# VH-VL binders against Stromal cell-derived factor 2-like protein (SDF2), part 25

Target 1, 181 residues: Stromal cell-derived factor 2-like protein (SDF2), of Arabidopsis thaliana (Mouse-ear cress) (q93ze8)
Amino acid sequence: VEITYGSAIKLMHEKTKFRLHSHDVPYGSGSGQQSVTGFPGVVDSNSYWIVKPVPGTTEKQGDAVKSGATIRLQHMKTRKWLHSHLHASPISGNLEVSCFGDDTNSDTGDHWKLIIEGSGKTWKQDQRVRLQHIDTSGYLHSHDKKYQRIAGGQQEVCGIREKKADNIWLAAEGVYLPLNE
Key: E = the ipSAE of ESMFold2; O = the ipSAE of OpenDDE; V2 = 0.75 times the mean of E and O plus 0.25 times the DockQ between their complexes.

## First folded at step 9 (VH-VL; framework fv_mogamulizumab)

Design r3 (from p2 with heavy chain L102M; at its last look DockQ between E and O 0.87; V2 from the best seeds 0.00; counts 0 for: pae E 2.7 > 2)
Fold by OpenDDE, look of step 9:
Structure r3 (fold): chain C 181 residues (1-181), chain A 119 residues (1-119), chain B 112 residues (1-112)
Amino acid sequence: as target 1 above (181 residues)
Amino acid sequence: EVQLVESGGDLVQPGRSLRLSCAASGFTFSNYWMSWVRQAPGKGLEWVATISDSGSTTYYPDSVKGRFTISRDNAKNSLYLQMNSLRVEDTALYYCARETEMDYGMDVWGQGTLVTVSS
Amino acid sequence: DVLMTQSPLSLPVTPGEPASISCRSSQSIVHSEGYTYLEWYLQKPGQSPQLLIYKVSNRFSGVPDRFSGSGSGTDFTLKISRVEAEDVGVYYCMQGTHWPYTFGQGTKVEIK
């Protein structure tokens, strides 16, 4: 299945199987923005992200997402954008990944380069990809360090400039819009 | 503005029941675990109960287990503490507090509601 | 239950001088995953408690950098590098690693 702009997808961390997750819970450090975590549950309405083009580009809903494309991911529930910056992440001290803005407020911190592993040209479900933050060069990253105090063991999601196995994500569950002809 | 407002505190005799409420506003209540913490007059803090975001999980110390019940109504942005078989030692200012799943503890507290248990 | 023991219980401090509060747990409060959920709360006079430090050494948002937490295992310390008038109140350590949550007795910090 092709991942098209406008599709609502869950990104699954390949190594841990946790899904990229967010809801209206701010970080208690760093930017203080809406937190982003890895969620262990498969069924979770707060793990859907809408694939969006960068403003000013020609891509539209239903278009395939090409390898190398710069995209934005909008959290379906909160309408905030997957974001990163130079603030330190809470657990590992890496690059903080947060949710920022809204339907009318976005900046370059919301820009992620989609990198398909292998020779794939367009993004597909269950395909190994990396998301590299444009401004920081950090790859969307997760690991087995978790928030454990009063949570279901959600993983830290952060940015790391090093290309590692823990940078690999797959589009898993989702509502995929048909490909434009 | 994020805030918690407790209510329901009263003067009651031992053995009676009382229900406290905590009204949450300014944040997505259903995203947060919540706790009750009490403080006897002139004394320190004591954890009373914790409830998960969905309400499916609750925790109590032995001091109140079997007598107190923490619950929530996410649709009403409300946290509750049903206190039964009240004892004199339950006399305290009862705080509701927001717990964060981000491991940084109780980051929002109400002003408390006073429960006095006296013969 | 994990007993949290603070010392001193009363701490008069001259403004501008440093302060140090100790918190000792009766057993390890290291979570099975290796994290230590030791928090410090401040209750200013007539106010509700407020979070200062979480996970031993992390300042909560808005907490001045004159506050610092340290420690490991069973011994923890809150330090104020230079006490200000607004720092007056009762400081509580709390372990959130084991149920039930338990607080220290509190340390009353006052200005001399």
Scores: ipSAE 0.764, ipTM 0.904, lowest interface PAE 0.7, mean pLDDT 95
Fold by ESMFold2, look of step 9:
Structure r3 (fold): chain C 181 residues (1-181), chain A 119 residues (1-119), chain B 112 residues (1-112)
Amino acid sequence: as target 1 above (181 residues)
Amino acid sequence: EVQLVESGGDLVQPGRSLRLSCAASGFTFSNYWMSWVRQAPGKGLEWVATISDSGSTTYYPDSVKGRFTISRDNAKNSLYLQMNSLRVEDTALYYCARETEMDYGMDVWGQGTLVTVSS
Amino acid sequence: DVLMTQSPLSLPVTPGEPASISCRSSQSIVHSEGYTYLEWYLQKPGQSPQLLIYKVSNRFSGVPDRFSGSGSGTDFTLKISRVEAEDVGVYYCMQGTHWPYTFGQGTKVEIK
């Protein structure tokens, strides 16, 4: 199934099976922006991300997302953009990944390059991909490091400039809009 | 603004019951674990209960276990503490506080509600 | 239950001078994943407690950088590099690693 602009998808970390998650809970340090974590449950309304083009480009709803495209990911429930910057992540001290902005406020810290592993030309469901942050060069990354003060432990999500197995993601569950192209 | 407001503190006799409430505003209440912490007059802080974000899991110290019940109503943005079989040593200012899975502890506290247990 | 013991219990200070508060636990408060959930709270006169430090050494958002935490295992320290008048109040350490959560007795910091 083709991933198109406008699709609302869950991004599953390949190695741990945790889904990219956010909700209105800020980090306690670093930027203080809305936290982004890996969530263990498959049924989670806070794991949906809407695929959006960068403003001022010609891509439109229903267009395929090509390998190498620069995209934004909007958190469905909070309307904030998946974001990164030079602040340190809380557990590992890597690049912090947060949610920032709103429907009318977005900046270059929200821009991610889609990198498809292998020879694929367009983004498809269950395909191995990486998301490289444009401003910091960090790959969207997660690992088996958890917030564990209380039960349930969500995983840290961060940015790492090194290409590693732990920065592979799959588009898993979602509402996939029909392909125009 | 993020705010917690406790209510329901009163002067009661030993052996009686009392229910405390904590009203939350300015944040998504259902995303946070909640705790009650008390402070006897002139004394330090003592934790008395914690409830998970969904309300499915609760924790208590032995000093109140079996007598106190923490609960929440996420639709009303409200936290409760039902206190039964009250004793003189339960006399304290009772705070509600929130905490999260982000591991930084109790980041927001209310102003407290005073419970006095005396004959 | 983990007993948290603070020293000193009363700490008169001169503004501009450093201050140090010790907190000791009766047993290790290192969690199974290696994290230590030791926190410091300040209760200013007539106010509710406020979070200063979490996980031993992390300053909570908005806390001035004159506050620092350190320690490991069972021995922990809060330092104020240069005490200000607004720093007066009672400081509590707290462990969140083991149920039940437990606080130290408090250290009252006062201007001389």
Scores: ipSAE 0.477, ipTM 0.831, lowest interface PAE 2.7, mean pLDDT 93
ESMFold2 (binder alone), look of step 9: mean pLDDT 93; pTM 0.956

Design r4 (from p2 with light chain E33N; at its last look DockQ between E and O 0.90; V2 from the best seeds 0.63)
Fold by ESMFold2, look of step 9:
Structure r4 (fold): chain C 181 residues (1-181), chain A 119 residues (1-119), chain B 112 residues (1-112)
Amino acid sequence: as target 1 above (181 residues)
Amino acid sequence: EVQLVESGGDLVQPGRSLRLSCAASGFTFSNYWMSWVRQAPGKGLEWVATISDSGSTTYYPDSVKGRFTISRDNAKNSLYLQMNSLRVEDTALYYCARETELDYGMDVWGQGTLVTVSS
Amino acid sequence: DVLMTQSPLSLPVTPGEPASISCRSSQSIVHSNGYTYLEWYLQKPGQSPQLLIYKVSNRFSGVPDRFSGSGSGTDFTLKISRVEAEDVGVYYCMQGTHWPYTFGQGTKVEIK
């Protein structure tokens, strides 16, 4: 299934099977922006992300997402954009990944380059991809470093500049809008 | 603004019961674990109870276990402490505090409500 | 239960001077995951406690960089590099590794 602009998808971290997650719990470190983590459960309404083009481009709802495209990912429930910057992530001290902005406010910190592993021309469900942050060059990354003081469960999501196995993501569950002809 | 406001503190006799409330505002209450911490007059801090974000899991020290019950109502953004069989040693200012899922500890505290247990 | 012992219990300081507070645990507070959930809280006069340091050495949001935490195993230290008037109050260490959570007795920091 083609991933089109406007689709609401879950992004699964290939190595750990955790889904990219957010909700209105701000970081108590770094930027203080809304936290982004990996969530262990498959059933989670806070793991949906809407694929959006960068403003001012020609892509529209229902268009396929081409390899190398710059995109934004909007958190469905909170309407904030997947974001990164030079602040340090809480556990590993890597690039912090957060959610920032709203439906009408977005900046270049919300821009991610889609990199499809292999020879694919357009983004499809269950395809191995990386998301490289434009401003920092960090790849969206997660690892088996968990928040466990009060409960074990969610894991750190951050950006790192090296390509590693731990920055491979799959578009898993979702509501995929039909491809434009 | 993020706030926690305790209420229900009172002067009561030993052996009686009292129920404390904590009203939360300015944040999504159901995303946070919550705790009660008390401070006896002129003394330090003592942890009293913790409840998970869903309310399904609770923890207590031996000093209050079996007598105190922490609970929450996520629809009303409220945290509760039911205190039964009160003792003079339970006299304290009782704070509610939220705990983060991100391992920061108790990052927001209320102003406290005073419980005095005296014969 | 893990006993947390602070020293000194009273610490008069001159503004601009450094201050140091020791906290010792009766047993290791290193969690099985390798992290140490040692926190420092400040209770200013007439106020509720506020979080300063988490996981031994990490400053919570908005905490000035003159505050630093260090230590391992059972011995921990909070340092204030240059004490300011707003830093007065009672400082508590707290371990969150083992149930029940336990606080130190507190260290009262006052301007001399």
Scores: ipSAE 0.615, ipTM 0.867, lowest interface PAE 1.6, mean pLDDT 94
Fold by OpenDDE, look of step 9:
Structure r4 (fold): chain C 181 residues (1-181), chain A 119 residues (1-119), chain B 112 residues (1-112)
Amino acid sequence: as target 1 above (181 residues)
Amino acid sequence: EVQLVESGGDLVQPGRSLRLSCAASGFTFSNYWMSWVRQAPGKGLEWVATISDSGSTTYYPDSVKGRFTISRDNAKNSLYLQMNSLRVEDTALYYCARETELDYGMDVWGQGTLVTVSS
Amino acid sequence: DVLMTQSPLSLPVTPGEPASISCRSSQSIVHSNGYTYLEWYLQKPGQSPQLLIYKVSNRFSGVPDRFSGSGSGTDFTLKISRVEAEDVGVYYCMQGTHWPYTFGQGTKVEIK
């Protein structure tokens, strides 16, 4: 299945199987923006992200997402954009990944380069990809360090400039819009 | 604006019951664990109860276990503390506090509601 | 229950001078996950408590960098590099590693 712009997808961390997750819980440090974590549950409404083009580009809903394309991921529920910057992430001290803005507020910190592993040209479900933050060069990253003070088991999601196995994500569950002819 | 507002504090006799409420606003209440913390007049802080985001899990210290019940109504953005068999030593300012799974503690507190238990 | 013991209980400080508060736990408050959930709260006069430090040494958002937390195992310290008038209040350490959560007695910081 092709991942097209406008599709609502869950990104699964390949190594841990956790899904990229966010909800209205701000970080207690760094930017103080809406937190982004890895969620262990498969069924979770807070783990859907809408694939969006960068403003000013020609890509539109239903278009395939090409390897090397710069994209934005909008959290479906909160309408904030997957974001990164130079703030330190809470657990590992890496690059903080957060959610920022809204439907009418976005900046270059929301820009991620999609990198398909292998020879694939367009993004597909269950395909190994990396998302590299444009401004920081950090790859979307997760690891087994978790928030667990109360009852959570959510993983830290952060940015790291090193290309590692923990940078690999797959589009898993989702609502995939038809490919434009 | 993120805020918590406690209510329900009153003067009651020992053995009576009282129900405290905490109204949450400015944030997605259902995303957060919540706690009650009390402070006797001129004394320090004492944890009273904690409830999970869904309400499925609760925690109490021995000092109130079996007498107090923490609950929540996420649809009403409300936290509750049912206090039964009240004792004089339960006299305190009762705070509701927002608690997060992101490991940074109780980051939002209400102004408290005063419970006085006296004969 | 984990007993949290603070010292001193009263701490008069001259503005601009450093302050240090100790918090000792009766047992280790290192969680099985490897983290130590030691928090510091400040209750300013007539106000509700506010979070200062979490997980021993992390400043909560908005907390000035003159505040710092340190320690490990059972011994923890809150330091204020240069006390300001607005820092007056009662400081509490709290362990959130073991149920029940337990607070220290509080340390009242006052200006001389």
Scores: ipSAE 0.469, ipTM 0.828, lowest interface PAE 1.4, mean pLDDT 94
ESMFold2 (binder alone), look of step 9: mean pLDDT 93; pTM 0.957

Design r5 (from p2 with heavy chain T50N S52K D53Q S54E T57E T58K; at its last look DockQ between E and O 0.84; V2 from the best seeds 0.56)
Fold by OpenDDE, look of step 9:
Structure r5 (fold): chain C 181 residues (1-181), chain A 119 residues (1-119), chain B 112 residues (1-112)
Amino acid sequence: as target 1 above (181 residues)
Amino acid sequence: EVQLVESGGDLVQPGRSLRLSCAASGFTFSNYWMSWVRQAPGKGLEWVANIKQEGSEKYYPDSVKGRFTISRDNAKNSLYLQMNSLRVEDTALYYCARETELDYGMDVWGQGTLVTVSS
Amino acid sequence: DVLMTQSPLSLPVTPGEPASISCRSSQSIVHSEGYTYLEWYLQKPGQSPQLLIYKVSNRFSGVPDRFSGSGSGTDFTLKISRVEAEDVGVYYCMQGTHWPYTFGQGTKVEIK
């Protein structure tokens, strides 16, 4: 199945199988923006992200997402954009990944380069990909470090400039819009 | 604006019961653990109870265990503390506080409601 | 229960001077996963407590950098590099690693 712009998808961390997650809980450090974590559960309404083009581009709903394309991911429930910057992440001290803005407020910190592993030209479900933040060059990253005090067991999600196995994500569950022909 | 507002504080005799309420606004209440913390007049802080997001877990210190019950109604954005068999030493200003899910601590506090237990 | 012991209990300070508060736990408050849930709270006169430091040394959002936390195991310290008038109040350490949560007695910081 092709991942097209406008599709609502869950991104699964390849190594841990946690899904990219966010909800209305701000970081108490760094930017103070809405937090982004890895969620262990498969069923979760707070783990859907809508694939969006960068403003000013020609890409539209239903278009395929090409390898090397710069995209935005909008959290379906809170309408904020997957975001990163130079603030330190809470657990590992890496690059903070957060949610920022809304339907009318976005900036370059919301821009991610899609990198398909292998020879694939367009993004597909269950395909190994990396998301590299344009401004910081950090790869969307997760690891086995978890928040522990409140029995959430959620993983830290952060950005790391080093290309590692822990940077690999797959589009898993979702609602995929038909491909424009 | 993120806000917690306690109510229900009163003057009661020992052995009586009282129910405190805490109204939350400005945030997604169901995303957070919530705590009650009390402060006797001129004294320090004492943690009284907390409750998980869906109410599946509750914790108490021995000083109130068996007498106090924490509960919540997420649909009403409300936290409660049922206090039974009240004692003079339960006299205090009772705060509700939001516990962060990301291990930060209690980052939002109400102004408190005063409970006075006296014969 | 984990006993938290603060010292001193009263701390008069001249504005611009540094302040240091000690907090000692009766047992280790290191969680099995390696985190230490030691927090510092400030209660200004006539106000509710507010979070200053979490996990020993992390400043909560909006907390000035003149505040710093340190320590490990059972010994912890809150430092104010330059005390200001707005820093007056009672400071509490709290451990959140073991049930029940327990606070120190509080340290009253006043201006001389």
Scores: ipSAE 0.472, ipTM 0.831, lowest interface PAE 1.3, mean pLDDT 95
Fold by ESMFold2, look of step 9:
Structure r5 (fold): chain C 181 residues (1-181), chain A 119 residues (1-119), chain B 112 residues (1-112)
Amino acid sequence: as target 1 above (181 residues)
Amino acid sequence: EVQLVESGGDLVQPGRSLRLSCAASGFTFSNYWMSWVRQAPGKGLEWVANIKQEGSEKYYPDSVKGRFTISRDNAKNSLYLQMNSLRVEDTALYYCARETELDYGMDVWGQGTLVTVSS
Amino acid sequence: DVLMTQSPLSLPVTPGEPASISCRSSQSIVHSEGYTYLEWYLQKPGQSPQLLIYKVSNRFSGVPDRFSGSGSGTDFTLKISRVEAEDVGVYYCMQGTHWPYTFGQGTKVEIK
């Protein structure tokens, strides 16, 4: 199934099976922006991300997302954009990944390059992809390092500049908008 | 503005019951664990309960276990503490505080509500 | 329960001078995966507590750089590199590693 602009998807970390998650809980350090974590449950309304083009481009709702495209990912519930910058991530000290902005406020820290592993031309469900942050060059990354203060279960999500097995993500569950022709 | 406001503190005799409330505003209440912490006059802090986001887990120290019950109503953005079989040593200013599953502790506290237990 | 013991209990300081507060736990508060949930709180006169430091050494957002935390295992320290008038109040350490959470007795910092 094609991932189109406007689709609301869950992004599963291939190695750990945790889904990219956010909610209105800020980091205690770094930017203080809304936290982004890996969540163990499949049934989670805070793991939906809406695929959006960058402003001023020709891509429209229902268009396929081409390999190499620059995109934004909007957190469905909070309307904030998946974001990164040079602040340190809380557990590993890598690049912090957060949510920032709202429906009317977005900046270049919200821009991610879609990189499809292998020879695929457009983004499809269950396809192995990386998301490389434009401003920092960090790949969206996760690992089996968890927040444990209160019987923890969510894992750290961060940016890493090196390609590693732990920066592979799959579009898993979602509402996939019909492809334009 | 993130805010917690406690209420329900009163003067009561030993053996009686009292119910405290905490009203939350300015944040998504259902995303946080919530705690009660008390401070006897002129003394230090004592944690007395916390509760998970959906109310499925609750924790207490032995000093209040079996007498105090923490609860929440996420639709009303409200936290509660039911205090039964009150003792003189329960006399304290009772704070509510929010708590997260991330690495940091209680980052927002209310101003407290005073419970006085005396005969 | 984990007993948290602070020293000193009263700490008169001269403005501009450093201050150091010790906190000792009756048992290790290192979580099984290596993290230590030791926190420091400040209660200014007439106010509710505020979080300063978490996870031993991390300054909570908005806390001035003059506050630092250190330690491991059972022995922990809060330092104020240059005390200001607004730093007066009672400082509490707290462990969040083991149930139940427990606070130290508090250290009252005051200008002499």
Scores: ipSAE 0.662, ipTM 0.875, lowest interface PAE 1.5, mean pLDDT 93
ESMFold2 (binder alone), look of step 9: mean pLDDT 93; pTM 0.955
ESMFold2, look of step 14: ipSAE 0.598; ipTM 0.859
ESMFold2 (binder alone), look of step 14: mean pLDDT 93; pTM 0.953
OpenDDE, look of step 14: ipSAE 0.329; ipTM 0.777

## First folded at step 10 (VH-VL; framework fv_mogamulizumab)

Design t1 (from r2 with light chain K55R; at its last look DockQ between E and O 0.91; V2 from the best seeds 0.00; counts 0 for: pae E 2.2 > 2)
Fold by ESMFold2, look of step 10:
Structure t1 (fold): chain C 181 residues (1-181), chain A 119 residues (1-119), chain B 112 residues (1-112)
Amino acid sequence: as target 1 above (181 residues)
Amino acid sequence: EVQLVESGGDLVQPGRSLRLSCAASGFTFSNYWMSWVRQAPGKGLEWVATISDSGSTTYYPDSVKGRFTISRDNAKNSLYLQMNSLRVEDTALYYCARETELDYGMDVWGQGTLVTVSS
Amino acid sequence: DVLMTQSPLSLPVTPGEPASISCRSSQSIVHSEGYTYLEWYLQKPGQSPQLLIYRVSYRFSGVPDRFSGSGSGTDFTLKISRVEAEDVGVYYCMQGTHWPYTFGQGTKVEIK
């Protein structure tokens, strides 16, 4: 199934099977912005992300997402954008990944380059991809490092500039809008 | 605008019961673990109870276990402490506090409600 | 239970001077995953406690950088590089690694 702009998808970390998650809980340090983590459950309303083009491009709802495109990912429930910057992530001290903005406020820290592994030309469900942050060059990354003080069990999500097996993601569950053309 | 407001503190005799409430506002209450911490007059802080965000898991120190019950109602944004078999040693200002899944401890505290247990 | 012991218990200071508070645990508070859930709280006169430091050395959002935490295993320190009048109050360390959570007895910081 083709991933199109406007689709609402879960992003699954290939190695750990945790889904990219956010909700209205800010980081206690770093930016203080809304936290982004990996969530262990498949059933989670806070793991949906809407695929959006960057402002000022000609891409519209229903268009396929080409390899190498710069995109934004909007958290469905909170309407904030997947974001990164030079602040340190809470567990590993890598690049912090957060949610920032709203429906009407977005900046270049919300921009991610879609990199499709292999020879695919457009983004499809279950295809191995990386998301490279434009401003920091960090790849969206997760690992088997968890928040554990109160028995939480969610994974740290961060940015890492080196390509690693742990920055491979798959589009999993979601509502996939049909292709326009 | 994040606030926690405790209520229900009173003067009671030993052996009686009392129920404390904590009203939460300005944040998504159901995303946070909650705790009660008490402070006897002129003394330090003592942890009393913790409850998970769903309410499914609770923790108590031995000093109150079996006598106190922490609970929550996420629809009402409210935290409770049921205190049974009260003792003079339970006399304290009782704070509610929130905790997070992100390991940064008790980041918001209420102003406390005073419980006095005396004959 | 983990006993948390603070020293000194009373700390008179002159504004602009540094302050240091020691906190020692009766056993290791390093969690099985390797992190140490040692926190510092300040209770200003007539106020509720407020979080300053978590996981030994991380400043909570909005806490001035004159506050710093350090330590490992069983020995921990809170430093204030330059005490200001607003810093007066009682400082508590707390371990959150083992149930039950336990606080130190408090260090009262006062202007001389």
Scores: ipSAE 0.481, ipTM 0.820, lowest interface PAE 2.2, mean pLDDT 92
Fold by OpenDDE, look of step 10:
Structure t1 (fold): chain C 181 residues (1-181), chain A 119 residues (1-119), chain B 112 residues (1-112)
Amino acid sequence: as target 1 above (181 residues)
Amino acid sequence: EVQLVESGGDLVQPGRSLRLSCAASGFTFSNYWMSWVRQAPGKGLEWVATISDSGSTTYYPDSVKGRFTISRDNAKNSLYLQMNSLRVEDTALYYCARETELDYGMDVWGQGTLVTVSS
Amino acid sequence: DVLMTQSPLSLPVTPGEPASISCRSSQSIVHSEGYTYLEWYLQKPGQSPQLLIYRVSYRFSGVPDRFSGSGSGTDFTLKISRVEAEDVGVYYCMQGTHWPYTFGQGTKVEIK
């Protein structure tokens, strides 16, 4: 199945199987923005992300997402954008990944380069990909280190400039819009 | 504005029951764990109870276990503390506080509601 | 239960001078995963407690950089590099690693 702009998807961390997750809980330090974590549950309404083009581009809803394209991911529930910057992440001290803005407020910190592993040209479900943050060059990254303050059920999501196995994500569950003819 | 407002504090005799309420506003209540912390007059802070975001998990210290019950209604953005078999030593200002499943502690506190247990 | 012991219990300070508060736990408050959930709270006169420091050394949002937390294992310290009048109140350490949560006795910081 092709992942098109406008599709709502869950990104699954390949190694841990956790899904990219966010909800209206801010980080306690750093940017103080809405936190982004890895969530173990498959059924979770806070793990859907809408694939969006960068403003000013010709890409539109229903278009295929090409390898090397710069995209934005909007959290479906809170309408904030997957974001990164130079603040330190809470656990590992890597690059903080957060949610920022809203439907009318976005900046270059919301821009991610889609990198398809292998020879694929367009993004597909269950395809191994990396998301590289444009401004920081950090790859969307996760690991088995979890927040353990109370429940210990969510893992850290951060940015790291080194290309590692822990940078691999797959579009898993989702609602995929049909490909434009 | 993020806010917690406690209510229900009263003067009661030992052995009686009392139910405290905490009304949350300005944030997504169901995303947060919640706690009760009390402070006897002129004394320090004492943890009383904690409840998970869904309400499925609760924690108590031995000092109140079996007598106090923490609960929540996420649809009403409300936290509760049912206090039974009250003792004189339960006299305190009772705070509700917001907690997260992240790495920081109780970041939002109410103004407290006063419970006085006296014969 | 983990006993948290603060010292001193009373700390008169001169504005502009540094202050230091110690907090000792009766046992290790290091989580099995290696994290230490030691928090510092400030209760200003007539107000509710407020979070200052979490995980030993992380300043909560909005907390001035004159506040710093340090320590490991069972010994922890809160430092104020230069005390201001608005810093008056009772400071509490709390461990959140083990159930039940336990607070220190509190340290009352006053202006001389």
Scores: ipSAE 0.843, ipTM 0.925, lowest interface PAE 0.7, mean pLDDT 96
ESMFold2 (binder alone), look of step 10: mean pLDDT 94; pTM 0.957

